# Ledger of designs, part 36: VHH binders against Bile salt hydrolase/transferase (cbh)

Target 1, 323 residues: Bile salt hydrolase/transferase (cbh), of Lactiplantibacillus plantarum (q06115)
Amino acid sequence: CTAITYQSYNNYFGRNFDYEISYNEMVTITPRKYPLVFRKVENLDHHYAIIGITADVESYPLYYDAMNEKGLCIAGLNFAGYADYKKYDADKVNITPFELIPWLLGQFSSVREVKKNIQKLNLVNINFSEQLPLSPLHWLVADKQESIVIESVKEGLKIYDNPVGVLTNNPNFDYQLFNLNNYRALSNSTPQNSFSEKVDLDSYSRGMGGLGLPGDLSSMSRFVRAAFTKLNSLSMQTESGSVSQFFHILGSVEQQKGLCEVTDGKYEYTIYSSCCDMDKGVYYYRTYDNSQINSVSLNHEHLDTTELISYPLRSEAQYYAVN
Below, E stands for the ipSAE of ESMFold2; O stands for the ipSAE of OpenDDE; V2 stands for 0.75 times the mean of E and O plus 0.25 times the DockQ between their complexes.

## First folded at step 21 (VHH; framework vhh_7d4b_2)

Design w4 (from v1 with D104E; at its last look DockQ between E and O 0.93; V2 from the best seeds 0.00; counts 0 for: pae E 4.4 > 2)
Fold by ESMFold2, look of step 21:
Structure w4 (fold): chain B 323 residues (1-323), chain A 119 residues (1-119)
Amino acid sequence: as target 1 above (323 residues)
Amino acid sequence: QVQLVESGGGVVQPGRSLRLSCAASGFTFDDYSMGWYRQAPGKQRELVAYISSSGSYRKYADSVKGRFTISRDNSKNTMYLQMNSLKPEDTAVYYCAREGEETESFDYWGQGTQVTVSS
């Protein structure tokens, strides 16, 4: 998985969701008066409205990624082998991993407010159900100004400022940032010969400044490629141009079927890509088989209500016959 | 332009209740967490209660837990402190405060309202 922030016409947040099986994902709106129940902390009977993509579970909004009505966004990304959830701790705020998204987005309006209120966070190891055990995750949390990364590891809870606005999977985030230093010589321009004065080397192609940009699907390579692509991106200062560029950035780290085996005969691929406009409250998405950009607007619903509102993803391929 | 104006203080007998209000103006109220502080004579200001921008996350000093309730009405740009079962030790000037940029900091304060609990 890859999540990014992008500032253009407006402020944007989104992700590629890479997994081996699609399971009827839905765009779900949690309205302000939907009772959010938590295992170890007080329930929320009134909260910010939330929009994002959920697993198809009838009883609780299990968000993969989401935005609230204030433009605070969060995505959970796989962190297998690195995530370490803890036992209940009475001196801390005990939140299960599947509750983190609604707990943060229901209550807080900014990364600043989140940082003030997660100093005693404990990600507690309580499964959603016998059929739905915990996923090993870490999270990117962003608003219009900044982003942070939340990781629960063996050594405890780690909260990092994220100056590049990118998160992928393994390993831990501080290593991913350090690894960018290995790519400091890359550029979007034609490099000069700095190999040696003893041999006259010439350019033979545009794009040679990117030689050495890692092209494989590993999470470290996707981090570098997403960061390079995002930080050098240009877009028209319009909503349509910005959203278009956003999906091109995510496209640079898309996973195609057949290229990343997870078990015998099963492959990880990019099931959906998302782009939230933090300013307008619009959730854009596309799916692997349907490249049309679709949208759901938070403000097109009556939000002072009590029931979840869900829209199935539009995933059937469509094309226009020109003759 | 940020203004915070407290009201609702007064003199009351032990065991009675008071409700403090803080009227806010000059900023987008529902983007900020807020707090109530108090200062008794000769003592430091201390945090009494904290409330998140949504109103859903609340924290209290140990000395007031179960007796005081913080709330807010974002449509009216107003924060409240319901003070029940008042004790003489609650006597202080109570201040409304707005969240600052730094963790656990507040950058704007009201003028204060006196609460006196005496038999």
Scores: ipSAE 0.344, ipTM 0.745, lowest interface PAE 4.4, mean pLDDT 92
Fold by OpenDDE, look of step 21:
Structure w4 (fold): chain B 323 residues (1-323), chain A 119 residues (1-119)
Amino acid sequence: as target 1 above (323 residues)
Amino acid sequence: QVQLVESGGGVVQPGRSLRLSCAASGFTFDDYSMGWYRQAPGKQRELVAYISSSGSYRKYADSVKGRFTISRDNSKNTMYLQMNSLKPEDTAVYYCAREGEETESFDYWGQGTQVTVSS
């Protein structure tokens, strides 16, 4: 998986969801009066409205990524072998990993507010059910101004400032960020010959400044590629142009069926790509087989209600026949 | 200009209730966490209650838990403190405050409202 922020006409947040199994994901709106139930902390009977992708497995909104009506966004990404959830601690705020997104988005409006209130956060090791164990995750949290990464590891809870606005999977964020130093020579311009004065080497193609950009589907490579792409991407002057550009940025790190075998006959692929408009409260998405951009707006629904609103993803190919 | 104006203070007997209000202006109210502080004579200012921007996350000092309730109406740019079962030790000047950018810091304060609990 890959999550990014992007500043253009508006402020955007989104992610690729890469996995080998689909759980019939849906766009789900959690209205302000939907009772959010938590295992160890108080329930939220009144909160910010939330929109995002949920698994269609329970009535509880199990978000993959989401945005609240204030523009605060969160995405959970697989962090296998690194995530370490803890035992209950009476002196801390105990939130299970599947509760983190609705707990944060329901209560807080900004990364600043999140940072102030998660110092005593304990990601407690409580499964949703016997049939649904916890996934090892770490999270990208972003608003219009900044982003942070939350990781629960063996050493404890880690909160990182994210200067690049990118998160992928393993390994830990600090290592990923450091790895970018290896690619500092990359450029969106044509480089001069600095190989040796003893040989005249030609610029024979456009885009030679990107030589060395890793192209494989590993988490570290996708991190570098997404960071380079988004940080050098032009800001667009329209909403449609910006959303289009956002999906192109994510497209640079999408996974095609057949390239990443997980088990015999099972392949990881980009099931959906999302883009949240933090200013307008609109959730955009496309799926692997449906290239049409779909949009769901918080403001087009009644948000002072108690019932979840869900929309199945449009995953079938759509063609416009010109003739 | 950021402005916070407290009201609702007064003199009451022990066991009685008061409701404080804080009217906010000069900033986007629902983008900020807010809080109530109090300062008794000869004592340091202390946090009484904290409330997140949405109003759904709340924290209280141990001394007021179960008796005080902090709330806010973002449509009215107003924060409230319902004080029940008041005690003499609750006597103080109560201040409305906006949480700033720094962790556990508040950057703007009201002028305060006096609450006196005496028999």
Scores: ipSAE 0.828, ipTM 0.916, lowest interface PAE 0.5, mean pLDDT 95
ESMFold2 (binder alone), look of step 21: mean pLDDT 89; pTM 0.900

Design w5 (from v1 with E101P; at its last look DockQ between E and O 0.82; V2 from the best seeds 0.00; counts 0 for: pae E 3.5 > 2)
Fold by ESMFold2, look of step 21:
Structure w5 (fold): chain B 323 residues (1-323), chain A 119 residues (1-119)
Amino acid sequence: as target 1 above (323 residues)
Amino acid sequence: QVQLVESGGGVVQPGRSLRLSCAASGFTFDDYSMGWYRQAPGKQRELVAYISSSGSYRKYADSVKGRFTISRDNSKNTMYLQMNSLKPEDTAVYYCAREGPETDSFDYWGQGTQVTVSS
């Protein structure tokens, strides 16, 4: 999985969701009066409206990634072998991992508010059900100004400022940032001969400033490639141009079927890609088999209501006949 | 021009109640968390209660838990502090404050309203 922020015409947030099986994922809107129930903290009977992609579970909005009506965004990314959730702690704010997204997005409008209120957060090890155990996750949380990373590891809860605006999977975020130093010499320009003045080495192609940029699908390599692509990206200063570029950034680390084996004969691939416009409240997405960009707008629904609103993802291939 | 105006203070007997109000103007009220602070004579000011921008997340100082309730009405740009079972130790100037850019900071303050609890 890869999540990014991008500032262009507006402010954008989104992710690639990489997994081996597509299940009836839906874009779900949680309206302001839907009762959000929590296992260890006070329920929310009134809250900000939320939009994002959920698992197909009727009893609770289990968001993979989401945005609220204030433009605060969050995505949960796989963190297998590194996530370490804790037992209940009466001196802390105890939130299950599957509740983190609605708990944050229902109550807060910015990363500033989030940072102020998660200093005593405890991610408790309580499964959603016997059939749905906890997923090992870490999170990217972003608003229009900044982003942070939340990781619960063996040593405790870690909250990192994210100056790059990228998150992938393993390893811990501080290792990901350190690894970028290995690539400090890369550029979008044609490099001068820095090898040795004793031999005359010429440029033979455009793009040679990127020699050494990693091309494999490991999470650490995807972090580097997404960061390089995002930080050097240019786009037209329009909504359509910005959204187009956003999906190109995510496309640079898209996973294709057959290239990342999970178990014998099963492969991980990018099931959907998403792009939230934090300013307009619009959720854009594409799926593996349908490259058309689709959108769902918060402001096209009646939000002072009590029932979840869901739209199945458009996943069937579509072709436009030109003749 | 950010403006915060407290009201509702006064002199009251122990065990009774007061309700403080903070009228806000000059900014988008529902984008900000808010707080009530108090300062007794010769003491440092302390956070009494905190409320998130949505109004749904609230925190209290240990000394006031169960007795004080913070709330807000975003349609009226107003924050409240309901103060029940008042004690002489609650005597202080009470200030409303708007969240600041740093994690534990508030950047704009009202003039304060005096609350005095005495027999």
Scores: ipSAE 0.447, ipTM 0.791, lowest interface PAE 3.5, mean pLDDT 92
Fold by OpenDDE, look of step 21:
Structure w5 (fold): chain B 323 residues (1-323), chain A 119 residues (1-119)
Amino acid sequence: as target 1 above (323 residues)
Amino acid sequence: QVQLVESGGGVVQPGRSLRLSCAASGFTFDDYSMGWYRQAPGKQRELVAYISSSGSYRKYADSVKGRFTISRDNSKNTMYLQMNSLKPEDTAVYYCAREGPETDSFDYWGQGTQVTVSS
């Protein structure tokens, strides 16, 4: 999985969801009066409205990524072998990993507010059910101004400032960020010959400044590629142009069926790509087989209600026949 | 200009209730966490209650838990403190405050409203 922020016409947040199994994901709106139930902390009977992708497995909104009506966004990404959830601690705020997104988005409007209120956060090791164990995750949290990464590891809770606005999977974020130093020579311009003065080497193609950009599907490579692509992408002057550009940025790190075998006959692929407009409260998405960009707006629904609103993803290919 | 104006203070007997209000202006109210502080004579200013921007996350000092309730109406740019079962030790000047950029800090304060609990 890859999550990014992007500043253009508006402020955007989104992610690729890469996995080998689909759980019939849906766009789900959690209205302000939907009772959010938590295992160890008080329930939220009134909160910010939330929109995002949920698994269609329970009535509880199990979000993969989401945005609230204030523009605060969160995405959970696989962090296998690194995530470490803890035992209950009476002196801390105990939130289970599947509760983190609705707990944060329901209550807070900014990364600043999140930072101030998660110092005593304990990601407690409580499964959703016997049938649904916890996924090892870490999270990208972003608003219009900044982003952070939250990781619960063996050493404890880690909160990182994210200067690049990118998150993938393993390993730890600090290592991923450091790894960018290895690619500091990359450029969106044509480099000069600095190989040797003894050899006149030719600039034979456009885009030579990107030579060395890793192209494989590993999380380390996707992090570098997404960061480079995002940080060098032009800001567009329209909403449609910006959303289009956002999906192209994510497209640079999407996973095609057949390239990443997880087990015999099963391949990890980009099931969906999302883009949240933090200013307008619109959730955009496309799926692997449906290239049309779909949009769901918070403001087009009644948000002072108690019932979840869900929309199945449009995953079938759509063709426009010109003739 | 950021402005916070408290009201609702007064003199009450022990066991009685008061409701404080804080009217906010000069900023986007629902983008900020807010809080109530109090300062008794000869004592340091202390946090009484904290409320997130949405109003759904709340924290209280141990001394007021179960008795005080912080709330806010973002449509009215107003924060409230319902004080029940008041005690003499609750006597103080109560201040409305806006959460600042630093952790556990507030950057703007009201002028305060006096609350006196005496028999």
Scores: ipSAE 0.835, ipTM 0.919, lowest interface PAE 0.5, mean pLDDT 95
ESMFold2 (binder alone), look of step 21: mean pLDDT 89; pTM 0.894

Design w6 (from v1 with S52T; at its last look DockQ between E and O 0.81; V2 from the best seeds 0.00; counts 0 for: pae E 11.4 > 2)
Fold by OpenDDE, look of step 21:
Structure w6 (fold): chain B 323 residues (1-323), chain A 119 residues (1-119)
Amino acid sequence: as target 1 above (323 residues)
Amino acid sequence: QVQLVESGGGVVQPGRSLRLSCAASGFTFDDYSMGWYRQAPGKQRELVAYITSSGSYRKYADSVKGRFTISRDNSKNTMYLQMNSLKPEDTAVYYCAREGEETDSFDYWGQGTQVTVSS
């Protein structure tokens, strides 16, 4: 998976969801009066409205990624072998990993507010159910101004400032960020010959400044590629142009069926790509087989209600026949 | 300019109720967590109640739990403190405060409103 922020006409947040299994994901709106139940902390009977992708497995909104009506966004990404959830601690705020998204988005309006309120956060090792164990995750949290990464590892809870606005999977964020130093020579311009004065080497193609940009589907490579792409991407002057550009940025790190075998006959692929407009409260998405951009707006629903609102993803190919 | 103005204080007998209001201006009210502090004569200022920007999460000092309720109306840029079953030990100047950028810090304060509980 890959999550990014992007500043253009508006402020955007989104992610690729890469996996080998679909749980019939839906766009789900959690209205302000939907009672959010938590295992160890007080329930939220009144909270910010939330929109995002949920698994269609329970009535509880199990979000993959989401945005609240204030523009605060969060995405959970697989962090296998690194995530370490803890035992209950009476002196801390105990939140289970599947609760983190609704807990944060229900309460907080900004990354600043999140930072102030998660100092005693304990990601407690409590499964949703016997049938649904916890996934090892770390999270990208972002608003219009900044982003952070939250990791629960063996050493404890880690909160990182994210200067690049990108998160993928393994390994830990600090290592990923450091790895970018290896690619500091990359450029969106044509480089001069600095190989040797003894040989005249030609610029024979456009885009030679990107030579060395890793193209494989590994988490580290996708991190570098997404960071380079988004940080050099032009800001667009329209909403439609910006959303289009956002999906092109994510497209640079999408996974095609057949390239990443997880088990015999099972392949990881980009099931959906999302883009949140933090200013307008609109959730955009496309799926692997449906290239049409779909939009769901918080403001087009009654948000002072108690019932979840869900929309199945449009995953079938759509063609416009010109003739 | 950030401004916080408290109102609703007064003199009441023990067991009575008061409702304090804090009118906020000069900033985006629903982007900030808020709180009520109080300071009794000869004592340090103490946090009474805290509320997040959405109003969904609240916390109270142990001494006021079950008696006081903090709330906010973001559409009116106003925060409230409902004080029930008042006690003489609740006598203090009550301050409205905006939470700042630092953890457990508040950066703006009102002038305060006097609450006196006496028989």
Scores: ipSAE 0.226, ipTM 0.669, lowest interface PAE 2.2, mean pLDDT 94
Fold by ESMFold2, look of step 21:
Structure w6 (fold): chain B 323 residues (1-323), chain A 119 residues (1-119)
Amino acid sequence: as target 1 above (323 residues)
Amino acid sequence: QVQLVESGGGVVQPGRSLRLSCAASGFTFDDYSMGWYRQAPGKQRELVAYITSSGSYRKYADSVKGRFTISRDNSKNTMYLQMNSLKPEDTAVYYCAREGEETDSFDYWGQGTQVTVSS
């Protein structure tokens, strides 16, 4: 999985969702008066409206990624072998991982507010159900100005400022940032010969500034490639141009079927890609088999209501016949 | 200019109620958490109640839990403190404050409103 922020015409947040099985994901709006029930903290009877992609469990909004009406965004990305959820701690705010997205997005309007209110957060190991155990996750949380990473590891809860606006999977985020130093010589330009004054080396191709940019699908490589692509991206200062570029950035680290085996004959691939416009409250997405960009707007719904609103993803291939 | 103006203070008998208001201007009110602080003579300023930008999460000092209720109306850029069952120990100058960047920090304060609980 890869999540990014991108500032262009507006402020954008989104992700690739990479997994081996796709079925019946939905764009879900949680309106302001839907009762959000929590296992260890007080329920929310009134909260910010939330939009994002959920699992096909209709009794509770189990978001993979989401945005609230204030433009606060969050995505959960796999963190297998590294996530370490804790037992209940009466001196802390105990939130189970499946509650984190609605708990944060229902109550807070900015990363600044999140940072101040999660100092005593404890990600408690309580499954949604016997059939739906917790996934090992870490999270990217972003608003229009900044982003942070939340990781629950053996040593406890870690909250990192994220100056690059990228998150992938393993390992811990601070290793991802450190690894970026290995690529400080890369550029979008034709490089000068800095190899040695003892040999005169010439450029032979455009794009040589990117020699060494990793191309494999490992999470560390996707982090580097997404960061390089995003930080050097240009887009027209229009909504359509910005959203187009956003999906190109995510496209640079999309996973194709057949390239990442998870078990014999089963492969991880990018099931959907998403792009939230934090300013307009619009959720854009595309799916593996249907490259059409689709949108769901928070502001096209009556948000002072009590029932979840869900739209199945448009996943069937579509072709425009030009004749 | 960020401005916070408290009102609603006064002199009341023990057991009675008061409602404080804080009118905010010069910033986007619904992007910020807010607090009520108080300072009694000879004492340090203490947090009384805290409310997040949405109004959905609230914290109270132990001494006022169950008696005071913090609220906000983001459409009117106003925060409130409903103070019920007032005690002489609640006598203080009450300040409206906007939360700053660091944990437990507040970057702007009002001038305060006096609350006096006496018979």
Scores: ipSAE 0.000, ipTM 0.427, lowest interface PAE 11.4, mean pLDDT 91
ESMFold2 (binder alone), look of step 21: mean pLDDT 89; pTM 0.894

## First folded at step 22 (VHH)

Design x1 (from v1 with Y32W; framework vhh_7d4b_2; at its last read DockQ between E and O 0.93; V2 from the best seeds 0.00; counts 0 for: pae E 2.7 > 2)
Fold by ESMFold2, last read:
Structure x1 (fold): chain B 323 residues (1-323), chain A 119 residues (1-119)
Amino acid sequence: as target 1 above (323 residues)
Amino acid sequence: QVQLVESGGGVVQPGRSLRLSCAASGFTFDDWSMGWYRQAPGKQRELVAYISSSGSYRKYADSVKGRFTISRDNSKNTMYLQMNSLKPEDTAVYYCAREGEETDSFDYWGQGTQVTVSS
């Protein structure tokens, strides 16, 4: 999985969701008066409206990623072998991992507000159900100005500022940032010969500033490639140009079927890609087999209501006939 | 120019109620968490109640839990503190405050309103 932020015409947040199985994902809006029930903290009977992609599970909005009506966004990304959820701790704010997204997005408007209120967060190891155990995750949380990473590991909860606006999977985020130092010589331009003055080395192609950019699908390589692509991206200052570029950034770290084996004969691939406009409250997405950009807008719904609103993902191939 | 103006303080008998208001201006009120603080004579300023930008997340000092209720009306740019079952120990100057940009900071304070609980 890869999540990014991008500032262009507006402020954008989104992700590639990389997994081996699709479970009929839905774009789900949780309206302001939907009763959000929590296992160990006070329920929310009134909260910010939330939009994002959920698992197809009746009774609770199990968001993979989401945005609230204030433009605060969060995505959960796999962190297998590194995530370590804890036992209940009466001296802390006990939130299960499957509750984190609605708990944060229902109550807070910014990363600033989140940081103030998660200092005593405890991610408790309470499964949603016997059939739906906890996924090992870490999270990117972003608003229009900044982003942070939340990781619950063996030594406790870690909260990192994220100066690059990218998150992938393993290892811990501080290692991902350190690894970027290995690429400080890369650029979007033709490099000067700095190899040695004793040989006259020529440029032979455009794009040579990117030689050494890692091309494989490992989470550390995707982190580097997404960061380089995002931080050097240009787009026309329009909504359509910005959204188009956003999906190109995610495309640079897309996983194709057959290239990343998870278990015997099963392969991880990019099931969907998403792009939230934090300013307009619009959730854009495309799926592996249908590259059309689809949108769901918060302002097209009546949000002072009590029932979840869901739209199945458009996953069947669509071809535009030009004759 | 951020401005916070408290009102509703006064002198009351133990067991009675007061409702404090904080009128806010000069910033986008519904983007910010807010708090009520109090300072008794000779004591340091202490947090009484905290409320998130949505109004959904609230925290209270142990000394006031069950007696005080913080709320906000984002359409009126106003925060409130409903103070029930007042005790002499609640006597203090009460301040409204806006959350600062850094963790654990409050950048803006009102002038305060006096609450005195005595027989």
Scores: ipSAE 0.528, ipTM 0.826, lowest interface PAE 2.7, mean pLDDT 93
Fold by OpenDDE, look of step 22:
Structure x1 (fold): chain B 323 residues (1-323), chain A 119 residues (1-119)
Amino acid sequence: as target 1 above (323 residues)
Amino acid sequence: QVQLVESGGGVVQPGRSLRLSCAASGFTFDDWSMGWYRQAPGKQRELVAYISSSGSYRKYADSVKGRFTISRDNSKNTMYLQMNSLKPEDTAVYYCAREGEETDSFDYWGQGTQVTVSS
């Protein structure tokens, strides 16, 4: 999985969801009066409205990524082998990993506010159910101004400032960020021959400044590639231009079917790509087979209600026949 | 300009109730966490209650837990402090504050309202 922020016409947040199994994901809106039930902390009977992708497994909104009506966004990304969830601690705020998104987005409007209130956060090791165990995750949290990464590891809770606005999977974020140093020589321009003065080397192609940009599907490579693409991106200062560019950035790190075998006969692929407009409250998405951009807006729904609003993903290819 | 104006203070007997209000202006109210502080004579200012921007997340000082309730109406740009079962030790000037960008900091304060609990 890859999550990114992007600033253009508006402020955007989104992610690729890469996995081998689909749980019939839906765009789900959690209205302000939907009772959010938590296992160890107080329930929220009134909260910010939330929009995002949820698994279609229970009535509880199990979000993969989401945005609240204030533009605060969060995405959970697989963090296998590194995530360490803890036992209950009475002196801390005990939130299960599947609760983190609604707990944060229901209550807070900004990363600033999140930072102030997660110091005693304890990601407690409580499964949703026997059928739905916890996934090892870490999270990108972002608003219009900044982003952070939340990791619960063996050593404890880690909160990182994210100056790049990118998160992938393993390893830890600090390593991912450091790894960018190895690619500092990359450029969106044509480089000069700096190999040796003893040999004349030709610039034989456009795009040679990107030579060395990793193209594999590993988390480390996707991080670098997404960061480079994002940070060098140019887009028209329009909604359509910006959203289009956003999906192109995510496209640069999309996983194609057949390239990443997870188990016998099962391959990880980009099931959906999302883009949240933090300013407008619109959730955009594409699926692997449906390249048409779909949108769901918070503002087009009644948000002072008690019932979840869900939309199945439009996953079928959409063709426009010109003739 | 950011302004916070407290009201509702007064003199009450022990066991009585007061409700403080804080009217906010000059900023997007629902983008900010807010809080109530109090300062008693000869004592340091202390946090009484904290409330997130949505109003859903609240924290209280141990000394006021179960007695005080912080709330906010974002449509009115107003924060409230319901103080029940008041005690003499609750006597203080109560301040409305906006939470700042720094951790454990508040960047704007009201002028304060006096609360006196005495028999």
Scores: ipSAE 0.870, ipTM 0.936, lowest interface PAE 0.5, mean pLDDT 95
ESMFold2, look of step 22: ipSAE 0.519; ipTM 0.821
ESMFold2 (binder alone), look of step 22: mean pLDDT 88; pTM 0.884
ESMFold2, fold request of step 25: ipSAE 0.516, 0.455, 0.524; ipTM 0.818, 0.793, 0.820
ESMFold2 (binder alone), fold request of step 25: mean pLDDT 88, 88, 88; pTM 0.885, 0.884, 0.886
OpenDDE, fold request of step 25: ipSAE 0.836, 0.823, 0.833; ipTM 0.919, 0.914, 0.918
ESMFold2, last read: ipSAE 0.503, 0.457; ipTM 0.814, 0.793
ESMFold2 (binder alone), last read: mean pLDDT 87, 88, 88; pTM 0.883, 0.881, 0.882
OpenDDE, last read: ipSAE 0.833, 0.829, 0.825; ipTM 0.918, 0.917, 0.915

